VHH binders against q9y6x5. Designs and how they scored, part 299

Target 1, 379 residues: q9y6x5
Amino acid sequence: LPPKLLLVSFDGFRADYLKNYEFPHLQNFIKEGVLVEHVKNVFITKTFPNHYSIVTGLYEESHGIVANSMYDAVTKKHFSDSNDKDPFWWNEAVPIWVTNQLQENRSSAAAMWPGTDVPIHDTISSYFMNYNSSVSFEERLNNITMWLNNSNPPVTFATLYWEEPDASGHKYGPEDKENMSRVLKKIDDLIGDLVQRLKMLGLWENLNVIITSDHGMTQCSQDRLINLDSCIDHSYYTLIDLSPVAAILPKINRTEVYNKLKNCSPHMNVYLKEDIPNRFYYQHNDRIQPIILVADEGWTIVLNESSQKLGDHGYDNSLPSMHPFLAAHGPAFHKGYKHSTINIVDIYPMMCHILGLKPHPNNGTFGHTKCLLVDQWCI

## First folded at step 14 (VHH)

Design ga31 (framework vhh_8dlx_2)
Fold by ESMFold2-Fast, scan of step 14:
Structure ga31 (fold): chain B 379 residues (1-379), chain A 119 residues (1-119)
Amino acid sequence: as target 1 above (379 residues)
Amino acid sequence: EVQLVESGGGVVQPGRSLRLSCAASGFTVSSNWMGWVRQAPGKGLEWIGDIWSGGSRFYNPSLKSLVTISRDDSTNTLYLQMNSLRAEDTAIYYCATGKDYYSLAFDIWGKGTLVTVSS
């Protein structure tokens, strides 16, 4: 009866992996569905910010999750993994599962998508799993499919989050073809298993499924480090976030801190908040610090130490290495259609259209995704 | 011809572990989904779980973490590992698969192996 949508995220799935590795199960999914080759994500290209942009259609300055580590200058609150359950951090936007529950007599289900275990505007996902990285993909999928089949009111929007290939991308780096080949083959097999499970349960034919990601990955090196301690003494500032985008809260005059940083490394851009490039849409929020440092692709900002990361993300969102892809299948989508590029904020209004929901004001443009949908005319 | 032969059943004391085997012939286990189903005396069939070609495993939530399904592709064999066995686990255990990879039902069954949990 009502349209149903399952949104799946494989964290850190760089778009060009699709061209460099074989994905037989994903290719079968795409042959009877749609592929968007590149999704231009939001800045900064980090997990929490981009996952929240997918489900709100907003830039980070608008939805308030501006980094994985944050400080709010007005309220003096600190955001970390241990206190990300405070609704304060998530309340600057309305994610699609909240809209789904409030506009229609419908339920939402979530297997670990960021924000789904938090009450946002006094509304929590109808069914959810508390975040635990040790829980298998299979257990997450089993819970989601159980909720899709036996809920009242019916579950019409479901999310599933998986940590790979991001964890392996950080550990091995995206240029490690041997290790990345094994990781990506396993992900393709999981996609195959997801499709077969949905078919076995009679869900596949009438369910819309989106497979996407929040960002890509780029190769890092011990030869590409920026030692912040060589630029400025710790007594001059509080560090809110480190790499590859450093968030600096000055303890002294902002101009003096800026002058100590601005010429320290040729591989780092230093911005006063008001000078952050407009194209980033990363300026108008109290959680964005007075000085932001942006490392060049593949460079790591450190505090007089080595980094163990061989891959990282968070860099400029114009970089193709930071872009994920989007694939989709189901009654709402054309079959065998390829599209070049959409913005990550465009996913939200498209999903609202599929579910028959009125979107909250957002930064997405529905026209960018029209060609993917069977009930729309491509101009 | 597709054939499934279960083995490893018998009398087991409560609290012990037991591993059942299912030898497959006429097809490759790594290319098909496989599962386990049991039937306790006087009860209906109860689905235990399955494993799909890619290695994804799905379990009956009522059985919790007490069971593990695995396979050995080199010997074309499916396994069911059972831990912390209780008297209520007494049943005939069946290995099953679908005739086609995309089958929505277990169409091919073994003859079963009896597991009795008592002293």
Scores: ipSAE 0.000, ipTM 0.241, lowest interface PAE 17.0, mean pLDDT 89

Design ga32 (framework vhh_8dlx_2)
Fold by ESMFold2-Fast, scan of step 14:
Structure ga32 (fold): chain B 379 residues (1-379), chain A 119 residues (1-119)
Amino acid sequence: as target 1 above (379 residues)
Amino acid sequence: EVQLVESGGGVVQPGRSLRLSCAASGFTVSSNWMGWVRQAPGKGLEWIGDIYTGGSRFYNPSLKSLVTISRDDSTNTLYLQMNSLRAEDTAIYYCATGKDYYSLAFDIWGKGTLVTVSS
């Protein structure tokens, strides 16, 4: 059987939701597959960075998507939602769909995964949808399954991205059990629809399916705000990214800006770029600004205003609240196996192994995921 | 016992629209996948489409622009809306479901409702 893989992401699916809510469809998926209870993501714990780490196996400093808002000091380019299709931002790494298309006569398909509507190293996913949040899960699933069945060269790698539960996590906060219960039940129903559709099309038995996420979510509050305007005037710096990791580009002397910020709040750490903790792997890239502010869990950095967010992410990647999970099913995976933790960068070399691809150099360790796979020995 | 009862069939003129209903008892329509299947005189079964528990709908590509499947969870009823009916749409229309969510067979069927498209 030629190896095929569908990679599915539910944005902002915090790992411990699995223990606090009921997921009958996801639990049935796991019963006949594998579960990794915690995935330690990369810093910063945001959507674009972590989605790109999943498909490249690289830390953010290495793949170049270091935040959802970026400035490149060498080229003087700005990255925002309005220019996320510029290949410049994505070209510091080779994502798995590009590898899949270049190493073999194979096709890739994508429904909204970050980066898949961008030509990267002059290669775009063979089949793709331009990003549009208004497109239903049903339409994304229909396109992916159509491409998996009707492509030549065959689609061997497919991706599907869904914005929930992240949007609701921001709006309600993860401690709003009533609203989060409703949202998570809907996601479980969509997982059920996914499995049923694959079975009805005869894809289920031959297809490897990974369900994962990029990060978790933590509760925020109007009582936990850090006002930058109380410590430094806007004339002293350009703000590249705000919260919970602020990226500061000084307009004056860097040391003077640092000194104004370093004692601004007991709930925020201030780092010169060279002093950023090594454990973050967030230092060696021109898109990482000269000064970084890292808020404590649940604290929001603001500019003399309130925040409407009741939940947020981007915090320290050692925090369990920032961790997603990974579940998988298919011919490559054991049935009924539970694993405690892997690093998010480990997903890429595992996927390359399943597809028979030679991985590009990466920060993942294949040994961390081998116990999930039927063709590997745990020892 | 799970029972499905179709209604809304009858004689309809070409070009008209018709909505069929399927009343379910013994289970909740949102708890299992449901589908519509038809059989024209002298022909085999033709799948029309399905609605899954989460609300996702999948249609026979040949019929997608002509039909819509929906459900009303408050009345425990499944619907098939048909537009631009032609003589070729003359068939017995069945509402069906599996014995459980993961059953791919139509294990539970209604008795069907006849739709005759004739001028």
Scores: ipSAE 0.013, ipTM 0.586, lowest interface PAE 7.4, mean pLDDT 91

Design ga33 (framework vhh_8dlx_2)
Fold by ESMFold2-Fast, scan of step 14:
Structure ga33 (fold): chain B 379 residues (1-379), chain A 119 residues (1-119)
Amino acid sequence: as target 1 above (379 residues)
Amino acid sequence: EVQLVESGGGVVQPGRSLRLSCAASGFTVSSNWMGWVRQAPGKGLEWIGDIYQGGSRFYNPSLKSLVTISRDDSTNTLYLQMNSLRAEDTAIYYCATGKDYYSLAFDIWGKGTLVTVSS
């Protein structure tokens, strides 16, 4: 009766993989739905920041998840790993599952989307799984579909997160056609399983499904390393985050640390916080450190050692290699429509519209997504 | 209110030693980390070294053979021992600490004490 939405993320699914590999199951999904070829994500182009931007419609400086490793200068708290369950880190925004539970007599369900196992504004997803990378896609899907069919109040918003192709993108690099072909074929098979399971359970015709990702991937190399220890001794600063965006907290005056860093490598940009480019929308938050280092695409910042990773992300969000895609199917969406580009923050107000929720103030523009929707006029 | 007051500066001849003191009030030296920073005339700030709650010490590599940081928990005082002083060590010396144990930057500074190395 009420509209339902399932939001699925395949971490690190670079948009141009769609042009370089065959996805028969995903193409069948798109044929009867919509495709946005490029989604311009937020800076920095990392997992936790972008996953939270999808569900809040906010830039990282506004929602407060500014990196995968953080330090808050006001409270002196540390976010040391991706399993940190302190609500403090997540409370600067209201994600859509919280809005769904508070505005309507509805439930939310979550299979491992970042933040869904944390109480945010004293509200946790009605049904959720604690993060565990060892849990299969099939088990995540089984729980989500069980909750969609067997809940009171009804589950109207559900999320599903999968770690690939990001893990393999880091290990092999996006230019390893043999290994990436195998990984991406497996993902397409999982999409086929998703659609088949929804059909078998009688959910497919009345469920809106969005398949998207948080960022892309670019090729790295042992020939493209920036050794931070050759720029500055670690005794002058505290390192909050390393690569490809380093977050530097000076132990002495900021100008001295900046002067040691600013000309150390031609392959990174060094910014005082107030000089970070406005286009990044990455300045107005206490968790953004006084000095930020931004490596050029494909360059890795290291501490006097080699890096074994062949792919990475976190780079400038203007880079096409950092962009994911969005595909969607369901009663809210047109059939066979292709759109060029949206901003990742535009997904949130679109999802609120589909669910009939009043969005919290956000950085998205509903007009950017209206051509995807059957109940909107697009000229 | 946390206050730091440095003392022990003055004129000293090259090759001699000098010990600076930092008296802390409003907090316990042994419950936080503390450090020393200096500023030579017309130059920027130079970090000298830190001592942590557990007593572990970190020094600027260019200075580590020339300086020792210590504390006396009974008098709530931090010390900087300097040996083999050179004209280039002429500077205002500051005692500094974070607002609390988890602070990773120098948030609280003393007013400084002047050391002049001259013969």
Scores: ipSAE 0.000, ipTM 0.101, lowest interface PAE 26.5, mean pLDDT 89

Design ga34 (framework vhh_8dlx_2)
Fold by ESMFold2-Fast, scan of step 14:
Structure ga34 (fold): chain B 379 residues (1-379), chain A 119 residues (1-119)
Amino acid sequence: as target 1 above (379 residues)
Amino acid sequence: EVQLVESGGGVVQPGRSLRLSCAASGFTVSSNWMGWVRQAPGKGLEWIGDIYHGGSRFYNPSLKSLVTISRDDSTNTLYLQMNSLRAEDTAIYYCATGKDYYSLAFDIWGKGTLVTVSS
């Protein structure tokens, strides 16, 4: 009886892939549901920040996951890899699974979504899998569907995360038609398997399903490198994050470091923290470093070396190449409706509405997603 | 005309392994979901597992550690690998599929292949 929602993320699924490749299973899903053609993600356009924005409705400066590699100047803690389990990093926001468990007598389930294997405000997802990239899509799906059917209190919010097409986008680049076609066909097949499994288990008719992503992907090249070592010596700074947004912690006077960097390359912008463009909403957090370097689309910042990446993300969130899409199906959603654009932070208040939860204060606007929902007046 | 033909059955000793094949004609195994079902003498049908269009595999929990389902798209063939066979695995083994990808029932069945586990 209570509304149920499954949120699925395919990491690095650029919106324009939908126009350049065939997705028969996803297209069938959309035919009886809704499509948002572009989702404007938050800056920086990286995995951990954007996945946490989806489930909190907050800009990165507000939820505190500001990069995949971070340093907190107040506490002197360093987030050194993507599997850091210290609740400190995640406690600046309340993700939807925590709200779901605390406001109503309901359970949450998670297959690998970033943050779900961490106790946040002393609350961990009721059912979860510790992050392990080697676990198959079918094992993740099997656990999620088992928990959706066999839980008391009932699982009303479930998440499922998959690393592709991001891994292949990095390896081959998004313009490699042969390799990307193979990868995207496999993803479409997995979407088909997801729908079929939900139908076989009797879950499909009463479950709201959102399929989305955190960011896109852009083509990189050995001809588009910014060698940071040619700009400044290592002795002047500590590097917190490198590419395509470099986070610089000066070891000396900040002004001297800034002056060495500011005109070094025509293909990156150099910002003092207080000069970071307001439109990025990337300034008001102790984990944002005193100097930020932002590479132009397709340019890679390196330390006197070549880059093995043929594709990357993290760039300016105004770039269409950085935008994912959102598709949804279920009793809460219209059938056959297409919408142009929403902000990634708008997903959270929409999901709270579907689940009957009171959202925590957030940066999303419920009005932006009203036209997707059957119970809302969209004008 | 969709046809499924099982093969590879026979007499096998306890503790050994056996691989069954299911040759499909009239449709492509990679375009539909397929499964394996068995029937022991005098017993009802027991579901073994399914492989979906995209390659996702789901098994009867009682059998998951003992069986593997796979397919070869180039030969249009479905396989069931069985390990650590026991006398209770003696049964007629059927491969089956729905009418199309969206079918939720096994509408199309092979005639079966007999597996006898005895010493």
Scores: ipSAE 0.074, ipTM 0.638, lowest interface PAE 5.8, mean pLDDT 91

Design ga35 (framework vhh_8dlx_2)
Fold by ESMFold2-Fast, scan of step 14:
Formats: structure tokens, C-alpha cells, sequence
Structure ga35 (fold): chain B 379 residues (1-379), chain A 119 residues (1-119)
């Protein structure tokens, strides 16, 4: 029978939550599997960009989902959370479920993973759920496990996405130990439910399961605001994205807009597109705007208003607060192995190896993940 | 000793609703997974649905629109809500759980409660 893989994401699960809170179900999962303590995500450290990087192995400038709000200067199209179903935005890369369906004539299944309800290169996940945040974790899990057991051609790649702890991280901030403890205990209970369901259906012993996340979370404050209206008038630019990475489309001379912004705040870096640091791999795409503003960790960019967010992400991907983790269990993985760090783009070629797929050209390095796998030499 | 006691059965008319209760003693309902199973006269056991430790609920697809499983952790009680009852729902209804959270089988059963759907 072909190998099977279930990829699970808990949005906004900061890596150091594992050290500061108790996760009995996740710890049992890790004890008989592998743990990568830190995953270095891609810049910007936002949901849509990083989820697409996980399944393509590409930096944002290469796969084209460069933010949660985008403008394409060539086609004059605008992307927002409510209009994310236009295939145009997703067609600059080939996600693993498309490769899975086209190379081996196998099926893919998806419960809410970003991009899976969109036809990409004229291919949509064989089984999928249209995105709806009100759908419970158990309904997502029930559909995925039904499809894993009862499909022809067989489902060999399945994805499951859950919005927490990101929503609560924004609302309470990661330093709110009381509220975050309650939220994270609920997530651990859902991980327990996931493992139990797979065991009861006879899937557990032969299924590879990866539990990961797209980014972390950092504490914000009303005392750490950057007001753009104090530095530049709205008549000079169109705002494509605001915080913590602002995307500025000048209505006048680019140099004049840059000069008005460059000394706006000591807690914000202002870059012309060609001056964006190479380490971000955030430059070579028409959807990256001519001027990018990058707030320092914990600072929020606003337009003459307060912010209600007590936690946020999107910041510099070198920050440990922005890093998620990766845990995995199954026949492809060692048992009881801990690894310190991988890049989020490394997940894609590892998953292709597990499924026996030829990866599309990507920015990941298979060597970084080979020590997790039983069929590889680590030395 | 773990004990499960079902209640709420009886004679009900077709089209009506009924809620069954399962009182647990010797363990807390929120610490383990639990399920409902029924046996109609002359038939085998039919799985209705499960509720897991974390609160996730899974149902027999044939019954999903007709039943709801819930629990009240404060009263240590599991419930089965049944709507639009039909004659074919006549059965003995059991609540059941595993020996522990990691058990994959129904190891511990109640004695059952009879539901008769008849006019």
C-alpha cells in the first residue's frame, strides 16, 4: 500500500509554549516520534505566506503569497482574506497536493488548509472543505479520516488546519499565562482526540502524522504604537498592508514618499524594495510593494488610532518568538528523537520523500530533515 | 470500581424526541472517551457515536442528523439526545467506555435502557 501522510497545523503555536505549559497528549505523541524544537519560518511571518511555504518549499517571493493582503502592480488585482479564491494568486507555485494527484494518480484530502479550496494549475484537492471558521475540529477530523479510509484512488496526502492558538494569542497576548494556559490545554486535548480517533479507526500504526504551525506570537502594547499619519499624508500613497509590515504603494515620486517615512519612528525600518535585506528572501515579486516598513518586535503600525491586539506576528523571522515547532510520528520517523532547528521550507522536500514524490524545484534542503527519518543515514 | 448507569428510556411515540442519561461512578467522564451503542430486537450491536476526552464528537453517518452526544462534567453525566424517533429506533441503549484513555475497545458497559418507539 502506498505511504500516507497527514499534515496538521495549529495556527500561531509559538515554539516556547512547549517549555512553559504542560502538553501531556503532545508529549506522548513526541515520546514515540520526533520533535524539532524550532522551525525558522519565512518572512513575513504571517498565516497565508507560511502555510503556502510549508506545502511548496518556497520563499514568499517565489510562491507569490507574500502577505495576507496583496496588490499586483502588473495585473492591478487586489488580494484580501475575503477574495483569496482567485487562482491567480496561488498559481506561482505547485503545492504538494497537486503534485501528489498528478505524479502518481493518487488522491489528496484537505480540511481548511489555506489554498486547498482553490483550483491551482487547474487541479483542486480531490476532497476538500470550503473554508469556514465555524466548522469544528471534530468535523474536520471526521472528514479527513473518512477520506483516508474510503477513497479510490487512495488518499495518500491529507491536511488539517485549526485557527487556535492564533486567535487567542491576538486577543490575550502570549504573556497572559491564565488565558493562554486554558487555550493551550484545549489544544492538547484536541491532539489527544486526534490520536485517539486515528487509533480507533486502525489508521495510527501505518499513517505518518506531522503536527506543526506557521508562526509564533509576541506581546504588543498600547505603549508601542507607530502612527503613520504623524509622518505622511494619505494623499501620497496607497496602503496595501499595515502591520507589523506595511506595504506602501506611492501615488507620487517614490523617493519623496521614502524621505517622508525614513525617520518616522526609531522602532521601524523603512526599505526601498531593492534595499530589503537579502536574508528575508522578500524582494523578487511584483506583489512586493516599492516601499516596505518593518516594525520592531512588539510594535504596531497604526493610522491615528489605538490597536486592540495584545499579541501579533509578522515580524522578523530571526526572532525566536516568531518560530513554531514540528512534531511527527509514524513509520517514516524515528522514535524519541529530538532535533534543534530546521527551516520551514525544508518540510516540503521531506514530505515528498515520505510520499515517494519528485519535488518541484524548491528552497528547502532535504539534508536538514534526514535525521528524522528511519530510511536515511544521519551521519 | 467503574460503573455506568443508563436512564431515560421508555415508550415514546414516533416523531418525538428523547434524551438518555448515563451516570458514571468510579471515574470522571471528562477524563476518558465514552460512547453510545444500541441493539435492536433480533439485530447486532450498532454504534451510535463517541465523545472523546477533549470534547470532540463522532457519529455513525447514518444517525448524525438524528442524534447529539453531550456531557456535563459537573454532574459526571453523559447524554444522548435523539430526535424524530422512528419504530426502527426501538432498542436497548448502552453507554460504554474503555478501561483507560488509551483503550481502543468498549471494555466497560452499562446495563442498558430500553427505548420503545410505538403508538
Amino acid sequence: as target 1 above (379 residues)
Amino acid sequence: EVQLVESGGGVVQPGRSLRLSCAASGFTVSSNWMGWVRQAPGKGLEWIGDIYKGGSRFYNPSLKSLVTISRDDSTNTLYLQMNSLRAEDTAIYYCATGKDYYSLAFDIWGKGTLVTVSS
Scores: ipSAE 0.028, ipTM 0.594, lowest interface PAE 6.4, mean pLDDT 91

